# Ledger of designs, part 24: VH-VL binders against q7dma9r51to147

Target 1, 97 residues: q7dma9r51to147
Amino acid sequence: GDQVIYHCTVRTLDGVVVESTRSESGGRGVPIRDVLGNSKMILGLLEGIPTMHKGEIAMFKMKPEMHYAEIDCPVSAPENFPKDDELHFEIELLDFS

## First folded at step 5 (VH-VL)

Design Xk11 (framework fv_bexmarilimab)
Fold by ESMFold2-Fast, scan of step 5:
Structure Xk11 (fold): chain C 97 residues (1-97), chain A 130 residues (1-130), chain B 108 residues (1-108)
Amino acid sequence: as target 1 above (97 residues)
Amino acid sequence: QVTLKESGPTLVKPTQTLTLTCSFSGFSLSTSGVGIGWIRQPPGKALEWLAHIYWDDDKRYNPALKSRLTISKDTSKNQVVLTMTNMDPVDTATYYCARDLEYTYDSSGITKYIYAFDIWGQGTLVTVSS
Amino acid sequence: EIVLTQSPGTLSLSPGERATLSCRASQSVSSSYLAWYQQKPGKAPKLLIYAASSLQSGVPSRFSGSGSGTDYTLTISSLQPEDFATYYCQQYGSSPYTFGQGTKLEIK
């Protein structure tokens, strides 16, 4: 699988931050490192990130079945979050190899 | 139908500030995924993007002009306002406002925001001269 | 800043002929953020194609777009009299959003 390095900020449709890798949004400032097809990823990111170019920032609006409400989702949902709602995922792709 | 129309002065003196208003109907700038941009075109030249404002109040400015530009919205009036300071004869152009196009990246429940300007105002010619 | 270079600057053709217009980016652009516009003298631009290959509603099927990375093409399969205009490509993948300098399509 391809290795991808990216920042991710997850928001509700009202703009409330659910989770983020960015320090300005409560994260650690450390990007995520995943291997497509091998790492635990939500379905929407596994499908969406391959459409991006290195250095691109894109926003993905995902229906619940494409994020944490996916049946047998491989990643843990953030605490106290409305899992049945659409979410916005802002992704900055730092590297693709 | 969706319509946009630019309004403001057609003649501005050098060093003055230009204020243009984009008035629109048929959609709301409170709708997720919607934005309005300002683009200008000097006579006989190419299009140049100036500034953009999105439904969530995110603002983008052309870095070459950023110090001179301010964009704001009034969602209750269905208006977007562009202000450009220190006007110069080289700023003579037709100024357009335009709406972003949003569409679904695919049909699987993921929408990647893919923008283009789908509906444009008629444009307003602003001449900068003494 | 991504510079878009269109070629040719002017294309002279007759009605019924096929037109091929090129747009080359100085850096790779996702096809998702490449659009084409038509502009007639004294009028605002009109969106023809978004996401490099998707026809805007109401645009005739003779218009098509293709390309990826740095090289993009707009094709008009059989020119009609109303198609003689200036065409601009635009990228929206990175700020500042930029337009090409335009290709003028004129009657031979």
Scores: ipSAE 0.223, ipTM 0.593, lowest interface PAE 2.1, mean pLDDT 84

Design Xk12 (framework fv_bexmarilimab)
Fold by ESMFold2-Fast, scan of step 5:
Structure Xk12 (fold): chain C 97 residues (1-97), chain A 130 residues (1-130), chain B 108 residues (1-108)
Amino acid sequence: as target 1 above (97 residues)
Amino acid sequence: QVTLKESGPTLVKPTQTLTLTCSFSGFSLSTSGVGIGWIRQPPGKALEWLAHIYWDDDKRYNPALKSRLTISKDTSKNQVVLTMTNMDPVDTATYYCARHYEYTYDSSGITKYVWAFDIWGQGTLVTVSS
Amino acid sequence: EIVLTQSPGTLSLSPGERATLSCRASQSVSSSYLAWYQQKPGKAPKLLIYAASSLQSGVPSRFSGSGSGTDYTLTISSLQPEDFATYYCQQYGSSPYTFGQGTKLEIK
């Protein structure tokens, strides 16, 4: 599968940052590297990122079942993460190949 | 670096047709979800949306002005053109073009959307007088 | 068309104070399609907030947006001198896209 490299900032619908890869939002400044279909990914990102073009910044609003509250979610949520809430995932797609 | 710039006449006589061009760089109007809108602002008044064109050539017009407006794009030249017929002194305003995105993917549980009008041109003042 | 009504029309405050600006829609709009802009005299509007609560990159964290349905709010937590400007809300979920009439934030 295709390799995707992206930054991700996760916010509640009230705008509270709960997680980010960006240094300006409390992250480490290191983007995520995933292989579509092979890496363990949030369902909403697995479906959404393929709709993006290189260099695009997009917002994905996801219901809980499309992220950590997904049945059989392959990715573990951090402790006390708001997994039962709708969340905004801001994705900057840096590369795909 | 993303930039947009409006160009066209700054003085128009009543009953004439106004043609404005938006030239942009740093992105492509071939990208799914991307659009360019035209917004005007009469001196000292609020913003008024005029027309919008999307990557797939879908066009939207303000119903109040639809009979007077035509929007078109030339994706290869990175240009969007707005034409407004039968100009009137009341149409005196600063005219802006701006980039915008809409949702391009919507399914049960996930909606993809991006910005409102995230990058604006500097604006061009068009005065309509005899 | 959806009419956006901003209040107050003019807000007079001093630097360091908190500003709260309201935008009310004539019918429900999705929070996904509400934005706030700042405009200084002679300049183009600048996007501050999109999707009701998402801060545009490069915009200071003192700006925040909230709301849903018909009632939306822009908050500036501690006014700086450069924040005195006119602010517009906009909905982009239904055609025609509409803007509020603006709130002018001025020095008291």
Scores: ipSAE 0.197, ipTM 0.575, lowest interface PAE 2.3, mean pLDDT 84

Design Xk13 (framework fv_bexmarilimab)
Fold by ESMFold2-Fast, scan of step 5:
Structure Xk13 (fold): chain C 97 residues (1-97), chain A 130 residues (1-130), chain B 108 residues (1-108)
Amino acid sequence: as target 1 above (97 residues)
Amino acid sequence: QVTLKESGPTLVKPTQTLTLTCSFSGFSLSTSGVGIGWIRQPPGKALEWLAHIYWDDDKRYNPALKSRLTISKDTSKNQVVLTMTNMDPVDTATYYCARGREYTYDSSGITKYTFYFDYWGQGTLVTVSS
Amino acid sequence: EIVLTQSPGTLSLSPGERATLSCRASQSVSSSYLAWYQQKPGKAPKLLIYAASSLQSGVPSRFSGSGSGTDYTLTISSLQPEDFATYYCQQYGSSPYTFGQGTKLEIK
């Protein structure tokens, strides 16, 4: 139920950026706003973000079933996104309320 | 056995750029969850983290010094290079490179990794003086 | 950033005594991601404890760590002569990684 605001950069195991909210990594510079416990977040972020504190930057290594390859995942992956690969999610938590 | 060693100039003039190289053996910076950090210690003072680079080329900088710092790696040479611009006498310190080691938040399918430094180089004293 | 405050600044004890060193954080450290290092004069720091309480391989069992949130402790149960050194705590739960100012353990 709590709201979270965060930046996210997604990388393959060899360091290739596949998606980012940060402008320096090809994003628009706009952080994501979500609600914990909302079925519209990927499982790995629902589990991982609650371990973070406001202002923290953390890296999460996720198996495919914890992100876009989850069965009946509520979030659509972008075209050609490597959803079946293990991915590294760098999260900067800007606000947790 | 894991070893790290710093190399570079020991005397730098004010306004010059410092370039330090960390050479390591006994592990690969292509291994997931491993990184190299740079930490400095002015004489008689506490440790200050400067920057680190992860196996996937992700780079982090201390915000207080970010505009002056560049970190890069050459995985094939087992080297990490730190560059610091516009040196000042207050930057006089022993500079260390150290291996960043993952601490895992274990859960089914998720690993949260953050780094403590498990092996350190011997350090190199860099004096900034005219 | 999280500021770590170590106390006391200097602790004077004799061999065989118990040492208790404190590290206090300005805000809660995520997942108790706190490490302790030992540094002897002219030497690089050596990792003793990570994740607040996990003993690094090769470190004597007389060293132990405890704590969570904002309050952490390093304990040395029976001081040996080689234990007189400066000890630093470091948090790695939040960027930037920060170190305490150190506690010097000196012989009485």
Scores: ipSAE 0.149, ipTM 0.635, lowest interface PAE 2.6, mean pLDDT 83

Design Xk14 (framework fv_bexmarilimab)
Fold by ESMFold2-Fast, scan of step 5:
Structure Xk14 (fold): chain C 97 residues (1-97), chain A 128 residues (1-128), chain B 108 residues (1-108)
Amino acid sequence: as target 1 above (97 residues)
Amino acid sequence: QVTLKESGPTLVKPTQTLTLTCSFSGFSLSTSGVGIGWIRQPPGKALEWLAHIYWDDDKRYNPALKSRLTISKDTSKNQVVLTMTNMDPVDTATYYCARDRYVYDSSGITKYIAFDIWGQGTLVTVSS
Amino acid sequence: EIVLTQSPGTLSLSPGERATLSCRASQSVSSSYLAWYQQKPGKAPKLLIYAASSLQSGVPSRFSGSGSGTDYTLTISSLQPEDFATYYCQQYGSSPYTFGQGTKLEIK
């Protein structure tokens, strides 16, 4: 599958940052690299990122079953993560190949 | 094999500027996920992180020292350079450069590795 | 900044014994960004554990890490002579990256 490199900021419905790759939002400043079809990804990103263009910033509003509360989710939720809540994933796609 | 090595002056006078170079081989700083950090250790004391530069030229500085620090890379020479202004005897320490990166596990998921390869360190003494 | 406090400061044990080293953070740290290093006199630190519990390639299986939130532990199940060294924990999930003050593991 295609390689995707992206920044991700996860927010609650109220806009509170839960997790981020961006330094200005408490993250390390290091983007995520995943391979579509090969990397373990949450369902909403596996389906959403292929709809994006390089350089685009998109917001994906995900119900719990589209992220960590998915049945047999391949990715473990971060500690103290609100996995049973609707979350908004702001994705900046840096590279798609 | 992967190697990193620090170079620069071993003796610096108070108020002078220190310039250290990290030369590396066996990997490229143009590879996604790769970064180089600088860490120092005064004799008999703990490790202190100073600055970081990533493959995409993103730079991070320790806020306690930010006004004194500049980090840059030369990808064509496989070098990262740290500059520290206004040196003081309290800055006497062994200075290390080290690589961090992420890897893929057997299922392709990213894992962030801490500083996995370190240079040998260079002792910088600040004295009149 | 996140302050990491290691305990004990010095741990005196004999070869064959189990060592347990603690690292406590001043505020919650994701286990995905907690590392342990070994350092011998005059040498650079060596990465042992990353992401709290992942063993670095080439590190003996007697080393293990565990923990979450503010409390992290490095365990050495049966000490070998080469394991007597200083151990540092590090968080790398929040800038500035910070290290603990170290635990010195010494013979007897």
Scores: ipSAE 0.005, ipTM 0.606, lowest interface PAE 13.6, mean pLDDT 83

Design Xk2 (framework fv_bexmarilimab)
Fold by ESMFold2-Fast, scan of step 5:
Structure Xk2 (fold): chain C 97 residues (1-97), chain A 129 residues (1-129), chain B 108 residues (1-108)
Amino acid sequence: as target 1 above (97 residues)
Amino acid sequence: QVTLKESGPTLVKPTQTLTLTCSFSGFSLSTSGVGIGWIRQPPGKALEWLAHIYWDDDKRYNPALKSRLTISKDTSKNQVVLTMTNMDPVDTATYYCARSPEYVYDSSGITKYIYFDYWGQGTLVTVSS
Amino acid sequence: EIVLTQSPGTLSLSPGERATLSCRASQSVSSSYLAWYQQKPGKAPKLLIYAASSLQSGVPSRFSGSGSGTDYTLTISSLQPEDFATYYCQQYGSSPYTFGQGTKLEIK
């Protein structure tokens, strides 16, 4: 499994920030570190991040079944997370190895 | 806020080359999946897609017009330029630039799309002697 | 190329009525890659529906799309005065990415 390090900001269709790793958007400023195929990840990120290049910023607009409303999703939604809504995931890929 | 605006000549003589610039704000053409296309509409007629350029410099052209069209981008200036050679009176139309969205997950997976979520206001180009 | 034929060419209705607009493709549209646009005189088109049935953000819920293969429909459940415009379908399943000729929705 490849290791991926990325920042993530999740927004509703109206641009409201739901969650973010970035300090300017209410996060802690610490990027996420995952191993493709070994880490529990939502489907949209598991499939989307491998399409990116290191240093790239991409927006993934995900229908619910591509994130926490996926059948048998391996990851639990955070408390009060809008898991049944379409959400926009802005990903900055810092490292891919 | 996403905005796009076309600029270029409003009058072109037959046989001349048309150059149109699309200037945009509120997004970057360095964002993976995003693209910009050109669509024209002759007065009273349907829309016709001309050309498209993606963030990765992938270029698509309408086969009927490919020999006359060149599309390019300057990502640092937030601009896309369309050039169309050998203009004819039948090319008189309103020319639009429009954005194709970033990667979208759906039942077909992650896809580059050529449908248009934001449009410029259009610029009428008249080809006449 | 895929030719899109819209019908009727002109649809005359009153506010409050349901509008049903058809778009037929000369061959099957891959993955239902079909969009609908609204255009008012002198203005740019506005995206309403993509992927045949997905409502664009900010578009009122009275607009809906359906269909697959060669037959697609745009429905407006209860017409508002601002809905009287020309509507275009567009396929993006294969190049060139063609538009229909339009349906003009006008006040009766």
Scores: ipSAE 0.012, ipTM 0.620, lowest interface PAE 8.7, mean pLDDT 84

Design Xk3 (framework fv_bexmarilimab)
Fold by ESMFold2-Fast, scan of step 5:
Structure Xk3 (fold): chain C 97 residues (1-97), chain A 128 residues (1-128), chain B 108 residues (1-108)
Amino acid sequence: as target 1 above (97 residues)
Amino acid sequence: QVTLKESGPTLVKPTQTLTLTCSFSGFSLSTSGVGIGWIRQPPGKALEWLAHIYWDDDKRYNPALKSRLTISKDTSKNQVVLTMTNMDPVDTATYYCARDEYVYDSSGITKYIYFDYWGQGTLVTVSS
Amino acid sequence: EIVLTQSPGTLSLSPGERATLSCRASQSVSSSYLAWYQQKPGKAPKLLIYAASSLQSGVPSRFSGSGSGTDYTLTISSLQPEDFATYYCQQYGSSPYTFGQGTKLEIK
């Protein structure tokens, strides 16, 4: 499948940054590179990113079952990550091919 | 912080056209799933939805008022404009712009018209 | 159009009490697409609940929503002084996306 390159900032409902790829939010400044057909992505991103256009910034508000509390989630949440809370994923799609 | 602010005339004469602008910050209307609607509230009465515009330029209108309403966006200016023709004293109301957004849930991704952030509202009085 | 009827029109209670507000639809609301708003005099409405039972970010947990089809309820488990306001329900299951007439929650 298609390759996607994106920045991601994850926030709680109160706007507290949980994780980010952006350096200004404590990340490394390196975007994530995934392949949709072979990626181990959380459900909300797997469904959401294909709806975006290159250069777009989108906010995906995800109930727990759309991220790490999904029944058969292919990825494990980091220790102490708020996986049972609603989380807001701000995605900047840099490339889609 | 997400903010929305309404601007336009506060006094309109019967038969005139009302033009209201919603200016916003803290988000972009180029963001997938985001939309902005207009809602009005006559003094002491219920809220009434008027029109809605989404990031993809999809427009929706209240069928009762559709012939009088036009909604448009200028994404580069962070503005949404509502135009309402042939104003009447019964159109006197506080006019709000408000943002909606889709949420991922067990039903999937869909467009919704409920409003998570509102402008302060602008009272428009229609009288001679 | 779906007409939403809220009851009671006015509810008089004291801080610490439980409030139960009703919203009844003239037709079934698709997918329980119903929201609740709080409005104080001179202020814009504030979203409390969407999809009948989902609590909006930043809203205190004492607020909860329930219901399906034609019958919906907003519950405030232990009233705080700041909760005295007018509450509106809104359906977004079909166009036009209509609001109820409101329930005024006032201090006894």
Scores: ipSAE 0.000, ipTM 0.578, lowest interface PAE 11.3, mean pLDDT 83

Design Xk4 (framework fv_bexmarilimab)
Fold by ESMFold2-Fast, scan of step 5:
Structure Xk4 (fold): chain C 97 residues (1-97), chain A 127 residues (1-127), chain B 108 residues (1-108)
Amino acid sequence: as target 1 above (97 residues)
Amino acid sequence: QVTLKESGPTLVKPTQTLTLTCSFSGFSLSTSGVGIGWIRQPPGKALEWLAHIYWDDDKRYNPALKSRLTISKDTSKNQVVLTMTNMDPVDTATYYCAREYVYDSSGITKYIYFDYWGQGTLVTVSS
Amino acid sequence: EIVLTQSPGTLSLSPGERATLSCRASQSVSSSYLAWYQQKPGKAPKLLIYAASSLQSGVPSRFSGSGSGTDYTLTISSLQPEDFATYYCQQYGSSPYTFGQGTKLEIK
């Protein structure tokens, strides 16, 4: 698989930040580095990121089945994460190769 | 890279039919969620949406112009064709084709309209 | 159809200043279906922002969008010489898809 580097901010549908990689939203300011198809990515990112261009910021609305409520999800939900809710995932794609 | 280019006549006489072709590369209109729209801009005026066609052959037309417009695609040639009948001097404008991208599958939704545009082709309607 | 009204019609500012451009809809529009375009004379429009606040690939971070319902704003935090152009908002949430009449950003 392709290597991807991205920032991610997760919000409830009413705009409350749940989790973020961005320092201005409570994160560490360090982007996520992953390979498409590895066991550390949720389904919505595996489907959504390939639709993006390098440098793009995109908003994806994801149903629970496309993030942490996925059956046999390979990634553990963060503490207090609303995994059974629809959520907005704002993704900034820094690199795709 | 994504590239679109309009082609067709630059001068049309009143009452004639205009046929414009949008040729594109870097993507396929067989891909789910992809579409092509046509937008025009009369000199010094605002943008006006005309029509679009999606990968699944869904077609939409501006109601103000619907009786004059037809849109079709040839996926194998990477082309979309717009036909506009009964041209009038007020139809003088730069005509653009642009890519529409709607991804609505697998429990995720992403909408990006007119993310890439052709250079435009000026069509003058004059006797 | 949904009518988009942009204000002001012309905004005169100097390089380095902050620009704030307004787009108001005649009825509520989902922020997911609001875009902003930049157009320079003789050129095709360029997508800057989609879904009201999402920055298109390759667009400088000084551009940002915000808003919901009927009131939307495009902000340019520190104007560069190349930013003096006409800006259009567009809704694509209902047919026919409509554009605002444009705001011309000009050098003071």
Scores: ipSAE 0.090, ipTM 0.576, lowest interface PAE 3.6, mean pLDDT 84

Design Xk5 (framework fv_bexmarilimab)
Fold by ESMFold2-Fast, scan of step 5:
Structure Xk5 (fold): chain C 97 residues (1-97), chain A 126 residues (1-126), chain B 108 residues (1-108)
Amino acid sequence: as target 1 above (97 residues)
Amino acid sequence: QVTLKESGPTLVKPTQTLTLTCSFSGFSLSTSGVGIGWIRQPPGKALEWLAHIYWDDDKRYNPALKSRLTISKDTSKNQVVLTMTNMDPVDTATYYCAREYVYDSSGITKYYFDYWGQGTLVTVSS
Amino acid sequence: EIVLTQSPGTLSLSPGERATLSCRASQSVSSSYLAWYQQKPGKAPKLLIYAASSLQSGVPSRFSGSGSGTDYTLTISSLQPEDFATYYCQQYGSSPYTFGQGTKLEIK
């Protein structure tokens, strides 16, 4: 499947940053590299990222069942991650190939 | 169950090259976001970061020691090797390897040294 | 390089007391890139806090971290006998990743 490279910043409904890949938001500045259909991804990203264009920044508002609170979620929630809350995922798609 | 273990000589003569191997289990360095770092601690002193290597072969070295350090990985053996040239008595320290930065495919999870080996004391003396 | 200065060098307290340990950076560090470790004699360091305030799984809730910019604090709300150890702060926001010189927490 298609390889995707993206930055991700996750915020609560109140705008508090929970996790980020961006250095300005507390991350390491290292984007995530995934392969659509061949990688384990949360539902909201698996469905959302294919709708984006290279270079686009998009905000995905996800109910818990679209991220880590999905039944039998294939991906573990990060430590101290509010997996049972609605969260906003800001994605910058750097490459789609 | 994540484990890391350092191995190599415990006694090195001045001017010799030190080679240390970190052997690990419970994870793979082919997994995106996983890295191994080396940290040392001279007796009674603070921790000093030496180098790290990530899944994508990105290597970082402490600039103070860069000319003396080489880090490499053998993903098939679950090993990371650190080489340090021109050893001196001031390099006497306990050397640790530790797992660094782990994220799953949909996000970020760990940004620190979350699992450490037991350490190996390397004494540099004539 | 970013120099981390920990204070005090040694903190002498009794069980049940509150401990406050300081870590100051020579230049601003994002709070998301500051960690605290505990080290007991003869043992490897153990991660306590990451991203300045996030408690590592399995670490007792009496440990907490706070701070931003150049000033960071580790607090232990009610000291237990097993908490007497050396504590190190670490920044991982820029290379080289640096550790403070440590604060030794000892029984008074």
Scores: ipSAE 0.000, ipTM 0.551, lowest interface PAE 12.5, mean pLDDT 81

Design Xk6 (framework fv_bexmarilimab)
Fold by ESMFold2-Fast, scan of step 5:
Structure Xk6 (fold): chain C 97 residues (1-97), chain A 127 residues (1-127), chain B 108 residues (1-108)
Amino acid sequence: as target 1 above (97 residues)
Amino acid sequence: QVTLKESGPTLVKPTQTLTLTCSFSGFSLSTSGVGIGWIRQPPGKALEWLAHIYWDDDKRYNPALKSRLTISKDTSKNQVVLTMTNMDPVDTATYYCARGEYVYDSSGITKYYFDYWGQGTLVTVSS
Amino acid sequence: EIVLTQSPGTLSLSPGERATLSCRASQSVSSSYLAWYQQKPGKAPKLLIYAASSLQSGVPSRFSGSGSGTDYTLTISSLQPEDFATYYCQQYGSSPYTFGQGTKLEIK
């Protein structure tokens, strides 16, 4: 399967950061590595990231059913995560192969 | 070019403490996602992971050996040091240090594999 | 801990033949959390494959990895003399990271 490496910052509609891979936003500074064929990604990213180019930064505005509130979502939301809210995913695609 | 080399005593007596140093070049332990691990291999046996230190000084130990292990780094000297207490003849092995890439996926599971290895140093524990 | 069992323990083949090496896990491992290493006598292991199927830079294309869940395979499509070595699988999906016991490829 194709591997994707990206930074992700997740914000509420009010701009509050709820999760980030970037150190400036409370993350560890390490990007996420996923395999597109593995199906362990939320729906919005599984559909959105393949539309991006390497080096691009894109904002994916997702209704709950496109992320953790998806029926049979393959990824569990962290405890107390706002999974039933609309969330904005800012993705910087570092590598795509 | 990335290189790593282990150094330390090749003979240790039972109950003594072993200290091994990994000296490296071609990369920095201040780079996000980079870490150094220690792996050992008893003669004719499988590889066993011992400990790992990350660029941000986060440390992980094999639970079976955690009480005996200490790992530290000196980023300015390009060195990582492993200390193992109370050595026993069953600890006779070739000890390797290896560079790894910290891998994190969207499920939050920490992943680590070793892309460059030192030559290894045989440590014999005998009286 | 996850126990990795490799089979066969020894595989005797001739140059030009295909080698298929198995790694079976005691518990399901994501296919993205499995690596393969090559080790020659007296030498350190060398990374061949990571994330079950991703070829490490500089490794010949005759090496390939596949598998999912508990069953993983390393394939060498046409053995070269330098490929006769011991091969180890490693899972890094859960702590502690564990290695298989190895498969030795020897000349028939």
Scores: ipSAE 0.014, ipTM 0.629, lowest interface PAE 7.6, mean pLDDT 84

Design Xk7 (framework fv_bexmarilimab)
Fold by ESMFold2-Fast, scan of step 5:
Structure Xk7 (fold): chain C 97 residues (1-97), chain A 125 residues (1-125), chain B 108 residues (1-108)
Amino acid sequence: as target 1 above (97 residues)
Amino acid sequence: QVTLKESGPTLVKPTQTLTLTCSFSGFSLSTSGVGIGWIRQPPGKALEWLAHIYWDDDKRYNPALKSRLTISKDTSKNQVVLTMTNMDPVDTATYYCARYVYDSSGITKYAFDIWGQGTLVTVSS
Amino acid sequence: EIVLTQSPGTLSLSPGERATLSCRASQSVSSSYLAWYQQKPGKAPKLLIYAASSLQSGVPSRFSGSGSGTDYTLTISSLQPEDFATYYCQQYGSSPYTFGQGTKLEIK
């Protein structure tokens, strides 16, 4: 399917950064590359990213069942990740093809 | 330029279902970072948040009222609809819809920045 | 749910005076998610302050907010006649979003 390239910053409801791809937020500065349909994306991103336009920055508010607490989630939560908490995912869509 | 307006019945009988529509202009609910909330205020009392819907169709409900509330959106019509079942005289209140916005940094900063005028709903027989 | 307690319930002051309104949370709230609203009789609330200390566009500079954790304050440096209204604090960091019970600012 379609390839998507995006930056992601995950925050708690308090705005504390849990994980980020952005170097200014403690990440490596390398965006994520995923393929829709053959994807390791969490449910909230799989549903949300297709609604975005290239260059857009979007915020997705996710209940646990839309990220790592999803039944049969295809990706494992990072070590000590707050997988049972509501989290905010800030996505910058760099490419959608 | 940005406006929100509530519409629906002003009188509801006990046990009936209330349906309210929030119609808005000057922005789109397809824009990332945008949501619409419903807040009510009984006469002479404090504000109570009821429900919220976001651009990505994520829905939040006040747990105290969750079993009675349904929120939905029609982005093509610029409308958000709140349904509340089993109305009681205690639900008599002014009902507001309001816009909620995230800024580009991804942190919710603007709270409920623009409010509709409110619609008074009286529950009586 | 996070309970917000505002004090005083009623504050009686004269134009030109400084008003200080308090909002205390039952548990820690991020300052990024604390707002203040002004409401006049028969009108919808108006957002004054968001993220505890950020002034909403179009709001006079005499309004300011401060605080962190469980203790937040709204200050009006020199009261104008149009400032006599009810003020509500709100947290929007945790669902359900909750409002304080309000502080009524009235003319002495």
Scores: ipSAE 0.006, ipTM 0.596, lowest interface PAE 12.6, mean pLDDT 82

